# Designs tried in a protein design chat: VH-VL binders against a6w1c8. Part 28

Target 1, 192 residues: a6w1c8
Amino acid sequence: MSLSINAVARTQEGKGASRRLRNEGLVPAVIYGGETAPVSISFKDNELLKAVGTPGFLTGLVEVTVEGKTEQVLVKALQRHPSTGAVMHMDLQRAQADKAITTRVPLSFINAAQSEGVSKQGGRLTVESKLAEVRCLPANLPEVLTVDVIKGQLDQIFHLSDVILPEGVELVSLLKGEDHDQPIARIGKSKR
Below, E stands for the ipSAE of ESMFold2; O stands for the ipSAE of OpenDDE; V2 stands for 0.75 times the mean of E and O plus 0.25 times the DockQ between their complexes.

## First folded at step 15 (VH-VL; framework fv_masavibart)

Design z1 (at its last look DockQ between E and O 0.07; V2 from the best seeds 0.00; counts 0 for: pae E 10.9 > 2, placed apart)
Fold by ESMFold2, look of step 15:
Structure z1 (fold): chain C 192 residues (1-192), chain A 122 residues (1-122), chain B 110 residues (1-110)
Amino acid sequence: as target 1 above (192 residues)
Amino acid sequence: QVQLVESGGGVVQPGRSLRLSCAASGFTFSDYAMYWVRQAPGKGLEWVAVISYDGSDKYYADSVKGRFTISRDNSKNTLYLQMNSLRTEDTAVYYCARGFDELYGLYYFDYWGQGTLVTVSS
Amino acid sequence: QSALTQPASVSGSPGQSITISCTGTSSDVGDYNYVSWYQQHPGKAPKLMIYKVSNRPSGVSNRFSGSKSGNTASLTISGLQSEDEADYYCSSYTDSSTYVFGGGTKLTVL
């Protein structure tokens, strides 16, 4: 599926206006950033629910069309209903091709079942971080970052430095210093 | 190692009350929404209730609304279900479950407890 | 009374591939990618096998796969083993913002 969605402009603001939009099956959102003033918009709730379930929508570039004008944006913040998971509000930041962006990208752990820690030593991979914050130009934004755990042993801990980075992509935590090389997964004893 | 352990089930007469507990360990409990799901003997799964990560929002299936109260104590890593005005149709194994989603853990139940049986009979 | 329809039972021999269907509507299966599958052995808690239609959690064998076509989601188990004998439930998140489960399918390994 295409990473695009249609929206309508809105004029009313505040918690009362947002509540009225949600009662009409609309989800309030704001597009901000770049050189253009913020734009208040709304999405149809069922269309947004479908889009949010699409891989890459929450972590990659999305094209939003408002009154025939299109913009590339990133989802920067999302508020969900705690019992239903329905999106209640969304903050979108404009992206430009020549400006670095910061966003969260899913981690994919591969080869766990084939590792000695899992296959021979009775371990199970436990994922401690599902996402990693990256910085890159929009053209370099990956859909997913891979961690190959084929060499994993029982009690092995994998860190951000174990992530396979495409060209042009940096991990934001590692830019803060070497002591920010956080654990992201481990192979531990299986639950019995 | 994520663990969820239910307790407090038993046999009780209609109209009585029962309180279930679920002890959580192996993860940061206060980061997750928590759920109760039940299964009547020989029947399928039914969602019962959910509580947000900080306890501020609570929601219930129509079949239990007004009778059941979900709560949590994040300092003790414990989820609760207070079950009042019990009916025979509430007879089931009750599971606590942790929500799972890529970002916020709300759409799927990735870890389940062993369940505790509640029998409501005269 | 279930909103998601599953066959009551399926059976297969060791080594075969089998498929369990889960049929709903456009508002719970067709338009959304929130179908999940749970395995439940007798007397045990359910275990998440597939989420978001086709994703496997870590620790679940790649013999289990999920797919969707139209309003029908499918769980496929390849290389069937005796340990796969269990009840299987599909579930989905819907337009009504609720979680619904299928009625369950008993898999018998012959």
Scores: ipSAE 0.005, ipTM 0.526, lowest interface PAE 10.9, mean pLDDT 82
Fold by OpenDDE, look of step 15:
Structure z1 (fold): chain C 192 residues (1-192), chain A 122 residues (1-122), chain B 110 residues (1-110)
Amino acid sequence: as target 1 above (192 residues)
Amino acid sequence: QVQLVESGGGVVQPGRSLRLSCAASGFTFSDYAMYWVRQAPGKGLEWVAVISYDGSDKYYADSVKGRFTISRDNSKNTLYLQMNSLRTEDTAVYYCARGFDELYGLYYFDYWGQGTLVTVSS
Amino acid sequence: QSALTQPASVSGSPGQSITISCTGTSSDVGDYNYVSWYQQHPGKAPKLMIYKVSNRPSGVSNRFSGSKSGNTASLTISGLQSEDEADYYCSSYTDSSTYVFGGGTKLTVL
């Protein structure tokens, strides 16, 4: 899937400028990374809202078109309104084909219902982590990481090391050492 | 249709606790910030507390900070207000309100419950 | 924090136009286009009448209109009707990422 969105370049900076943009139904953002200078941009609120609501927008590669130029970017940071969660600002990092990127990717747990722990032992799968941070080239960025819990038993804890990794994809936490193999799910009697 | 129904109000003595609930229906509860707004008898509206759509952020008016706790259960479409150390000045009708927001940060209270009366008296 | 400033009361005859002012500061009304107006009849919950300074929700009469100049927002009710008799509250988003209400205005239809 290829996600795309249009933006407009802007020159004014600062809180006041951002506030004015928001008052006009625009959301400020910045594209940075690579050898090119950072570019301040704005999105139409309705378009961005739709984009943010699209699966993969916040976790995958996005094509942003500014003044006819299209760039592949990752959403690296969202500034949200503290009370509503509305996006107030976005930081977008340029993705270069030959440079590894770091981003969070959704975890998908499969075969939970068929697992021994659930099907026979009365357990339930509780997901503790919905995302995992990966490092890979842009071309290798998966849309989702799969965790097969078919062999799961009651009280079993699944860890990042249980993730099925595609070729060229690394889990950032595991790169830090075995002590960073954090739990991501478990099969237990009670729902968390 | 959007509906908000408050409950849990009543008469309590100063220093006591009370827990209010707001049952939401007719919309995706988890997509909206929710607010508590109160109104003392014969007085104006006063913002009390807000909780973000996912419950990650909470803010309180100075008048209730440290005493009240706002929370939500998105699986139950319910908003809560735990009120501790109640004072006579907390006497009011308490409304839950949906905080409608646009992506760029324009907000308003587009739906209100009918309110529930809390009376704090000796 | 401190409430926005509204007149305590306003009155008008049926068919007339009245305006209710809502004065804030540069930290709320002045800085943002996040002014809302609410109508409240006795014993009832507030009803949203205007949002974003001048927008009407569906179902709200076009007799209600809103505007803003500087730190003062205004609600205008044209063609005043008896049913318009109620309390009216303005509100605004603030720099503190919260909402503040006005003190309220009692509208009497003579």
Scores: ipSAE 0.016, ipTM 0.558, lowest interface PAE 6.7, mean pLDDT 88
ESMFold2 (binder alone), look of step 15: mean pLDDT 90; pTM 0.921

Design z2 (at its last look DockQ between E and O 0.02; V2 from the best seeds 0.00; counts 0 for: pae E 8.4 > 2, placed apart)
Fold by ESMFold2, look of step 15:
Structure z2 (fold): chain C 192 residues (1-192), chain A 122 residues (1-122), chain B 110 residues (1-110)
Amino acid sequence: as target 1 above (192 residues)
Amino acid sequence: QVQLVESGGGVVQPGRSLRLSCAASGFTFSDYAMYWVRQAPGKGLEWVAVIWYDGSDKYYADSVKGRFTISRDNSKNTLYLQMNSLRTEDTAVYYCARGFDELYGTYYFDYWGQGTLVTVSS
Amino acid sequence: QSALTQPASVSGSPGQSITISCTGTSSDVGDYNYVSWYQQHPGKAPKLMIYKVSNRPSGVSNRFSGSKSGNTASLTISGLQSEDEADYYCSSYTDSSTYVFGGGTKLTVL
């Protein structure tokens, strides 16, 4: 899913810039990467708060519009206020259409209730990883990756290799070899 | 050249107080969040406190909360740690560290002082 | 208490490459957190070796490299030299608004 957010270019300099941004309810960010120099921007705090809470904003491609011009970016890092959790700063990386990107994508486990492990054998699916790191071209970036557990049995452990991969999408851990096929979920005994 | 120089360490008895100072030079002190990090003898690093670049926000590790106060004087380029009600567990080398990111962030500590030893013993 | 797990020690001979691991959770190493690495020689202050996962500060040898995969960050030192013998710490900013260090790894150069 495509997400967008408006930002304001920031040209403020010196010691007063951070104070001025805070007083205006703005959150500083930097867009970097690609062929061009880093661009300093800011988001309105309330708009960024809503965006961060929206599925796909932190894990997918986001269109950032600065004065009518749009850039496609990935969220690479956050700095949060130590006590409030409010986003104080964000690093954004430009995504170029012809270059592979690496980011984390949500895992969706489907058909657990219909599996023999859950429906007939008294098991419950326990998710151990909610995200998986992928490499792909921007156009191929999925919103979610699916793990179909319909054939799951009691005590079965699911691994990254069980993820259904769309064309053009690779799991970064699996590129490192068979011993990086980490567990992501299991069907185990219910508590009761 | 960035320099951070701690002072004020020493040997004190439990329940007493000490005030540590960190003199900063070679950079615009008021643009940076500043940290205290400590290391007990033979042990690893432990974050103690942070103060935001303008002194507006201060945060502490649970182990020192209510007993230690971080402060700064941007006109003197100096960071302080007031340590009250000292315990033997507070014995450590105390480092002053500078937080740094492209936009006044606090993602990592790029410069450290040499540290000052605080020993709390009877 | 440290939330990041490092091996207590690693060793290697001059000229070898070694890797030090730093394993945490999705909320400190695995999500939107940068990892940094610090070198500490006996009696000296820590020195920043790697920041933002894989970047080297000016003056740090290109023999030092960093990476992250899943919930594990790694520091790799190639072409080991005797002066690399030190303690190494990883660090991250956690979602609970604290900074966390690994327990440290003593590197011995044989």
Scores: ipSAE 0.012, ipTM 0.588, lowest interface PAE 8.4, mean pLDDT 83
Fold by OpenDDE, look of step 15:
Structure z2 (fold): chain C 192 residues (1-192), chain A 122 residues (1-122), chain B 110 residues (1-110)
Amino acid sequence: as target 1 above (192 residues)
Amino acid sequence: QVQLVESGGGVVQPGRSLRLSCAASGFTFSDYAMYWVRQAPGKGLEWVAVIWYDGSDKYYADSVKGRFTISRDNSKNTLYLQMNSLRTEDTAVYYCARGFDELYGTYYFDYWGQGTLVTVSS
Amino acid sequence: QSALTQPASVSGSPGQSITISCTGTSSDVGDYNYVSWYQQHPGKAPKLMIYKVSNRPSGVSNRFSGSKSGNTASLTISGLQSEDEADYYCSSYTDSSTYVFGGGTKLTVL
């Protein structure tokens, strides 16, 4: 099941209004996408922070309830306080069941320690990319993409093409061509 | 490989100024908010200042407000800290640190430089 | 804001498992899952060991683990090694939209 959070509709717009909301312990946000007009909303800041701290909230489908109406959304943008990381504003894109979505999903590298490159050859896995952009229908959105590095050798570089893709999920970079198969990790000698 | 290298530390008298630099490499510098964190001798960690990825915003600890200025040159992958009106209590190792970027998150510092020592003494 | 409470020092023998506690309040450690741990060897920069209570960055040994219960976060180091001797700092986000650090713990490997 998707994560759920409540929001309140708001009518006031602008920098001043947003600042006032933040001073009141609220976080301004907007829901957009689809055929429905954008909706300005606000979250309780502490509730939102807790939600943000929950795995999957920033990368998965979220159910937002506004005035009794629940919508599935994706977090598409998050503005944070530069020093504390406090959420200052959030953009939420509506997810439609029949419309492909584009979003970033965490990469999980498994079996690194057991790989020959690490276990026998003295290498260490270095992650170059922690996220990958995917395109899929909402129902097919994975929580995480797995990269099995069990066969990894010393000095081996892993690429997006090494990601185990669930059915219906595409890597956006690879859709652009083979020349966009960017490195995502490598096994090399540890310098640290 | 992400690297942060601080420089510019030294011994100065109270009231004087000092400018620290942090050379960044191994990542897209302009994508990250950068921080100065200091540690007084034998004491804990204290954040000093932060500058947003594009320099559009800056924040300071109360203890350094009005005296320190954080800046960056993204074309040079360099972070700066201009320290004016230095006080004895500013004595510390000053670290530059990168805020972690996981999608939207900056909840911790994932990379630190080795630090540069600033000693303010009469 | 007062620092998170850590024991001043902990010790263990090689191969043992030790735990460092980090006690805050319901306004920081207890309220959020934004606890981080840093390792610092003498004369060296801090190193991120744990983020968001229990997550390990790439390259950090699986001997390091983090947890939280109530207002107390814990760093556990299993299979203690001599190189683990260092200062350890916890940190947490707070209701005041700030960060707070612990006072640090000196870990000695006997």
Scores: ipSAE 0.044, ipTM 0.580, lowest interface PAE 4.9, mean pLDDT 88
ESMFold2 (binder alone), look of step 15: mean pLDDT 89; pTM 0.926

Design z3 (at its last look DockQ between E and O 0.07; V2 from the best seeds 0.00; counts 0 for: pae E 11.8 > 2, placed apart)
Fold by OpenDDE, look of step 15:
Structure z3 (fold): chain C 192 residues (1-192), chain A 123 residues (1-123), chain B 110 residues (1-110)
Amino acid sequence: as target 1 above (192 residues)
Amino acid sequence: QVQLVESGGGVVQPGRSLRLSCAASGFTFSDYAMYWVRQAPGKGLEWVAVISYDGSDKYYADSVKGRFTISRDNSKNTLYLQMNSLRTEDTAVYYCARGFYDELYGTYYFDYWGQGTLVTVSS
Amino acid sequence: QSALTQPASVSGSPGQSITISCTGTSSDVGDYNYVSWYQQHPGKAPKLMIYKVSNRPSGVSNRFSGSKSGNTASLTISGLQSEDEADYYCSSYTDSSTYVFGGGTKLTVL
């Protein structure tokens, strides 16, 4: 756990309060989950910007310190302004060591260029999904899930079931049944 | 480098329709909210419409609401403005503009503009 | 959706400092720090000069500065040069989740 950020507890609620916070260079957020009551907090926008720019912040465990207390959390939602895209609010879910978490993890496709479909058959890898939803204990949360497409042929479609799963990690879609084995990539001829 | 190139402008009669396009390049088009801004001859800038990065949200100025439709094709890096029921007061240079983007603040301003395309509505 | 209020024109001599005001309401300039300024030369597209009240994009001269007090934003151009002669427009985010422009100010360098 290397990613950490500081926050300040807040008591004011509502749209007006949130707007004022944003104008003051703060971003409102809430920490929820577990046995503890939800806590309204705010981040300094510059610090949060740096954090958001750090790989894993949006998809991994983050340590948030509020009034000297540090908690592990997951970013569950970023509420953005529909036109401007500005971050309006963040939902942070507490992660407990003994409780399974559900979150999206980046997919990494490796060996595409070396695959027969690409290297010999003139295909190109097209990624359909960049993230996959996983269920695991916090300690088992991977930073990235790997899909090795080295054996990929032209016109081959890769699915969630092709993901190399670390120990203790499950794909949420696959837990729903085989009919939920979604396509995540394809090797096909370039159309552009 | 970021480039925005408008096209589709021309002369049309009142009540007619016209479709403008804005070809974007030099950046990840799908990450940015895009805007149409127009300027009547010898007049100031007027905000016309905005579309979110994924096209899920659209907003219009009151002056064009119900008549204009903003859309985008992220696969083609193209922004569109369908203008129906055109009026003489719609005569203007139409600019496409990109909203500034970062992961936190999104768009607070228009950092890049196209050269504009002239739309003339006259009988 | 009324435009922000700008003076129609301002003028100054080379080397002088001039200020262009942009007056809005509590629903735009007053309530948000999302004021931007644009420079437009004749026949050209607008160019961003100031964003978020007082920030300069890269490449914009430090002669340009922005500020805000109450419902009025201001663009100050110091060390006025002939090339600064142009129209200047302010813009602000609004409560309606849209943007509004000022009427524009023609700057003449004498």
Scores: ipSAE 0.019, ipTM 0.568, lowest interface PAE 7.1, mean pLDDT 88
Fold by ESMFold2, look of step 15:
Structure z3 (fold): chain C 192 residues (1-192), chain A 123 residues (1-123), chain B 110 residues (1-110)
Amino acid sequence: as target 1 above (192 residues)
Amino acid sequence: QVQLVESGGGVVQPGRSLRLSCAASGFTFSDYAMYWVRQAPGKGLEWVAVISYDGSDKYYADSVKGRFTISRDNSKNTLYLQMNSLRTEDTAVYYCARGFYDELYGTYYFDYWGQGTLVTVSS
Amino acid sequence: QSALTQPASVSGSPGQSITISCTGTSSDVGDYNYVSWYQQHPGKAPKLMIYKVSNRPSGVSNRFSGSKSGNTASLTISGLQSEDEADYYCSSYTDSSTYVFGGGTKLTVL
């Protein structure tokens, strides 16, 4: 079951209009991508706050209803106020079931404590990349990608090629060639 | 490597003022919202104040509104709490904390804390 | 009269799993995923153990896990060790743009 939220189309854009919307308890957003022109919308602040706190809203497909018509979207970018946590602006990308999307997905590093590098050799896992850019069909979009570091030794470097990929998911950097197999984590000596 | 070091605590009488400082190092200070959290002796944690990364927005707990002022100097990597009209109820260890902002997931939580500075308000 | 309710104390033996609850309202816990957990040893600063309900920061043992069901968030500590003896606090960001802490739970390792 998809998550959903209602929005209102808007005609005013720019910093002045966005500030007025936020002062009225509305959050500006843009839906873009696909075969149609971008549309400017707004969400009610309270409805959006509840939605972004719901599991899957920020990492999965969301159905946005604008003037009775629904669009399947992915949250592409989000700006929050650093003091209040309020969502200031949101970018939404249209998702078509038969077209690949490109987005960033969190990396989760598992089993570091059980590795010899950490458990026996005095190492600590240092994460260098928390996100990876993926390409997949919308139905295949994972919430998280895992990196199993169970075989890690002291001084070992983990790379994008060590990521466990679900069916239908590609890492964008690896499609560019071997010299794009970036480091994402290390087991190194603990800091004081 | 991230370090937060509070200073400026002490013993004062009710009605007086103190200014707390928090020296930050090991991270880009101007990228983060900063917080004061306090803990009365033998009691739990209580949020006091927050200041945005550029200092433009400040928020306070109801118990300190109008008496405390949070501020920051990004050129010195320093957070401040001006505490005026102190009451015995303000007696606590005051912690400086860094707020972590995740643009993808949102939320403010305190990923690094200083060791605290004790403020005792008694006559 | 705290908005987040934790048990005052919990105890367990080494090697056991224990769970600490944090119950609030739909506005504090149920509708949002902003619950965090902090460990505090006596005389020390709090340490972040869990954020956004279930995420574990680097350097925190995988023996610590978080979850949520309805209006109750939970911190689970598996393989209990003597070093886990501490106070544990939950917290959340609320609709009123404030951060609220639970009253704290003292964990005793027997």
Scores: ipSAE 0.000, ipTM 0.501, lowest interface PAE 11.8, mean pLDDT 83
ESMFold2 (binder alone), look of step 15: mean pLDDT 89; pTM 0.920

Design z4 (at its last look DockQ between E and O 0.02; V2 from the best seeds 0.00; counts 0 for: pae E 19.2 > 2, placed apart)
Fold by OpenDDE, look of step 15:
Structure z4 (fold): chain C 192 residues (1-192), chain A 123 residues (1-123), chain B 110 residues (1-110)
Amino acid sequence: as target 1 above (192 residues)
Amino acid sequence: QVQLVESGGGVVQPGRSLRLSCAASGFTFSDYAMYWVRQAPGKGLEWVAVISYDGSDKYYADSVKGRFTISRDNSKNTLYLQMNSLRTEDTAVYYCARGFTDELYGYYYFDYWGQGTLVTVSS
Amino acid sequence: QSALTQPASVSGSPGQSITISCTGTSSDVGDYNYVSWYQQHPGKAPKLMIYKVSNRPSGVSNRFSGSKSGNTASLTISGLQSEDEADYYCSSYTDSSTYVFGGGTKLTVL
């Protein structure tokens, strides 16, 4: 069910080694977490490109196979060159079935067009956040979080607390307190 | 189609300030790192500054560091260059440029350029 | 932040092949495959002709090709045409996470 990708173990580390890998069409990465020591790996850039372009790769569980061993991981960090934006490195955290994970999940806003604020009051839904950070067990990780804005009125602001949470899933921001209930969308008049 | 249109150039005295703008259209502006490149009259191209897609990272050529500030307003699809403490050697046509990009490698190169705007610094 | 070294000028007759060199250091051309070439006609903005040493953007004639050896990148223009007369600039990524341009080469078609 989960996306799968192959990687190769590497032993050379450092800026120079990484640069050479990139020049060779490879992208360095590291798998860490759990009881096992971190593993330095590299991806073929073409394969990684395809993977990155696949929905859920950056926000969901991924199966990485290294030397015949497959591990479930989360993409925790994607390091890009500050000038070029090139993917320079990825941090991959091992996911364990019995360990809670923290990751960002896409938000999906539904029924905006049918909402009174939009359909009758001439408003437009503006999304301010496309992702939300969740905490859950790997088995409970949703592909997307839904925000139903069907009851939305003009000038209404939607917050993280408006997200429909599946069982076993928590919003990290809300765990920090009510003052962390961030706005995620708004129905307002179009200004453009 | 991708379009970049620079504006704000003119004649200024040394020590003065000038702000350049680059209006972008025909693409999702917020997805791209943007660059300023200048060319002195009869001279070559010189990289000036770069700003990341979200404005979080900025880099400058040594020749303008501390004097120039690159910024962007993604809501307006506009790139800016604030030029302070201008010098005669800053006289040039200033181009805004977009980076060539893909999902993995980002913006390797300057695939689109504006027509440029002339900045003349003279006493 | 020194510019990459290009010949000031090169010339060729129509139909001929010419090569423009771009010499850098191990900190730019030598270490990275991030060399690009730009064509600039008088009074016009530069145009990307080659990226990543040897790749052509869509719309660029296959008469233009790029290569690299050591610290020197090369732009080759085959089947030279009058319209190719222009200034050509190379560029490379550097260890400083910036870009550097060559000094430019004026190509004259005789």
Scores: ipSAE 0.026, ipTM 0.590, lowest interface PAE 3.9, mean pLDDT 89
Fold by ESMFold2, look of step 15:
Structure z4 (fold): chain C 192 residues (1-192), chain A 123 residues (1-123), chain B 110 residues (1-110)
Amino acid sequence: as target 1 above (192 residues)
Amino acid sequence: QVQLVESGGGVVQPGRSLRLSCAASGFTFSDYAMYWVRQAPGKGLEWVAVISYDGSDKYYADSVKGRFTISRDNSKNTLYLQMNSLRTEDTAVYYCARGFTDELYGYYYFDYWGQGTLVTVSS
Amino acid sequence: QSALTQPASVSGSPGQSITISCTGTSSDVGDYNYVSWYQQHPGKAPKLMIYKVSNRPSGVSNRFSGSKSGNTASLTISGLQSEDEADYYCSSYTDSSTYVFGGGTKLTVL
């Protein structure tokens, strides 16, 4: 998903400057990475609130425009107000065409109703993870990853290794070793 | 072939109750989540309720919560909608629809629809 | 009633391509690829045309295609024909385990 948002450059940095920006209805952010210097920016609070709620903003490539110049970035970190949940600061990483990126991509579970576990054995698919962290070049970033559960049986647990991966896409947890093949869904009896 | 046939619609006064039925054939009814979707005359579609394949999970639109109850009898291949405390804004054609989906993500598309049954709520 | 926004009407001449938009939020369009499109002729039940954003059921013409960008899904009808004149609805799953429809778009073939 490619979301576009406008930002303004800022010259004052630090905790005091960040508080002043937020008091003016602006959210401070920094763009890091790549072969160019970090850029301090700010977003309008109301525009950022809408963007953060948009799918792909926190998990995919975002186009940020500063003074008519557009950069592709990923959200790498954010700070939220502990009481209200409002975004207080945001760290953005530049996406380089020739450098791998990491981000979170939605999982789509298909064919559960047609599986024997659901259709004949009284099971229900319970999804435990709706997102998976991937590593790929920006051009290979998928909008969604599919998990085909057609062969699912009652009491079966699906893991990250069951995800169908497009060419050039890796699951970050699986790069850490076999003990990181975590469950993402199961077919079991209904429960709250 | 898949067939869904609604019945039980009619004219009723506000505050009264009505029960709709949907007879299903041509598929294994107990494999599928079932839906009620309504359409006011001249207006768009509005999702009303869903029930899981075995009847264990039920979800309702906010506009009908507490007033409508969805249920099913898998031995009779029949879906029901009990509509209590009817209001004039409940006037609509009510469609029975079959869902195809992974059960937890909800039943996100309706691959077969019945012909609909008209419910009119008026004084 | 509707959380998904569609244009109220669109029109086109036979042979043209038209696109109908469906705009929602991250919670009902963007995070999930379960947008579907329904065609409804007057007095008839809806018919599924597109599911999971871009898939066509058997028997649906390849003139119908679907796509999604951000919070906006699109239905494109190429080679417009008089029988395409109908109401078109998008729908999607919400993260509250409910389903939402767009307000509908009336397509007129001129």
Scores: ipSAE 0.000, ipTM 0.392, lowest interface PAE 19.2, mean pLDDT 81
ESMFold2 (binder alone), look of step 15: mean pLDDT 90; pTM 0.925

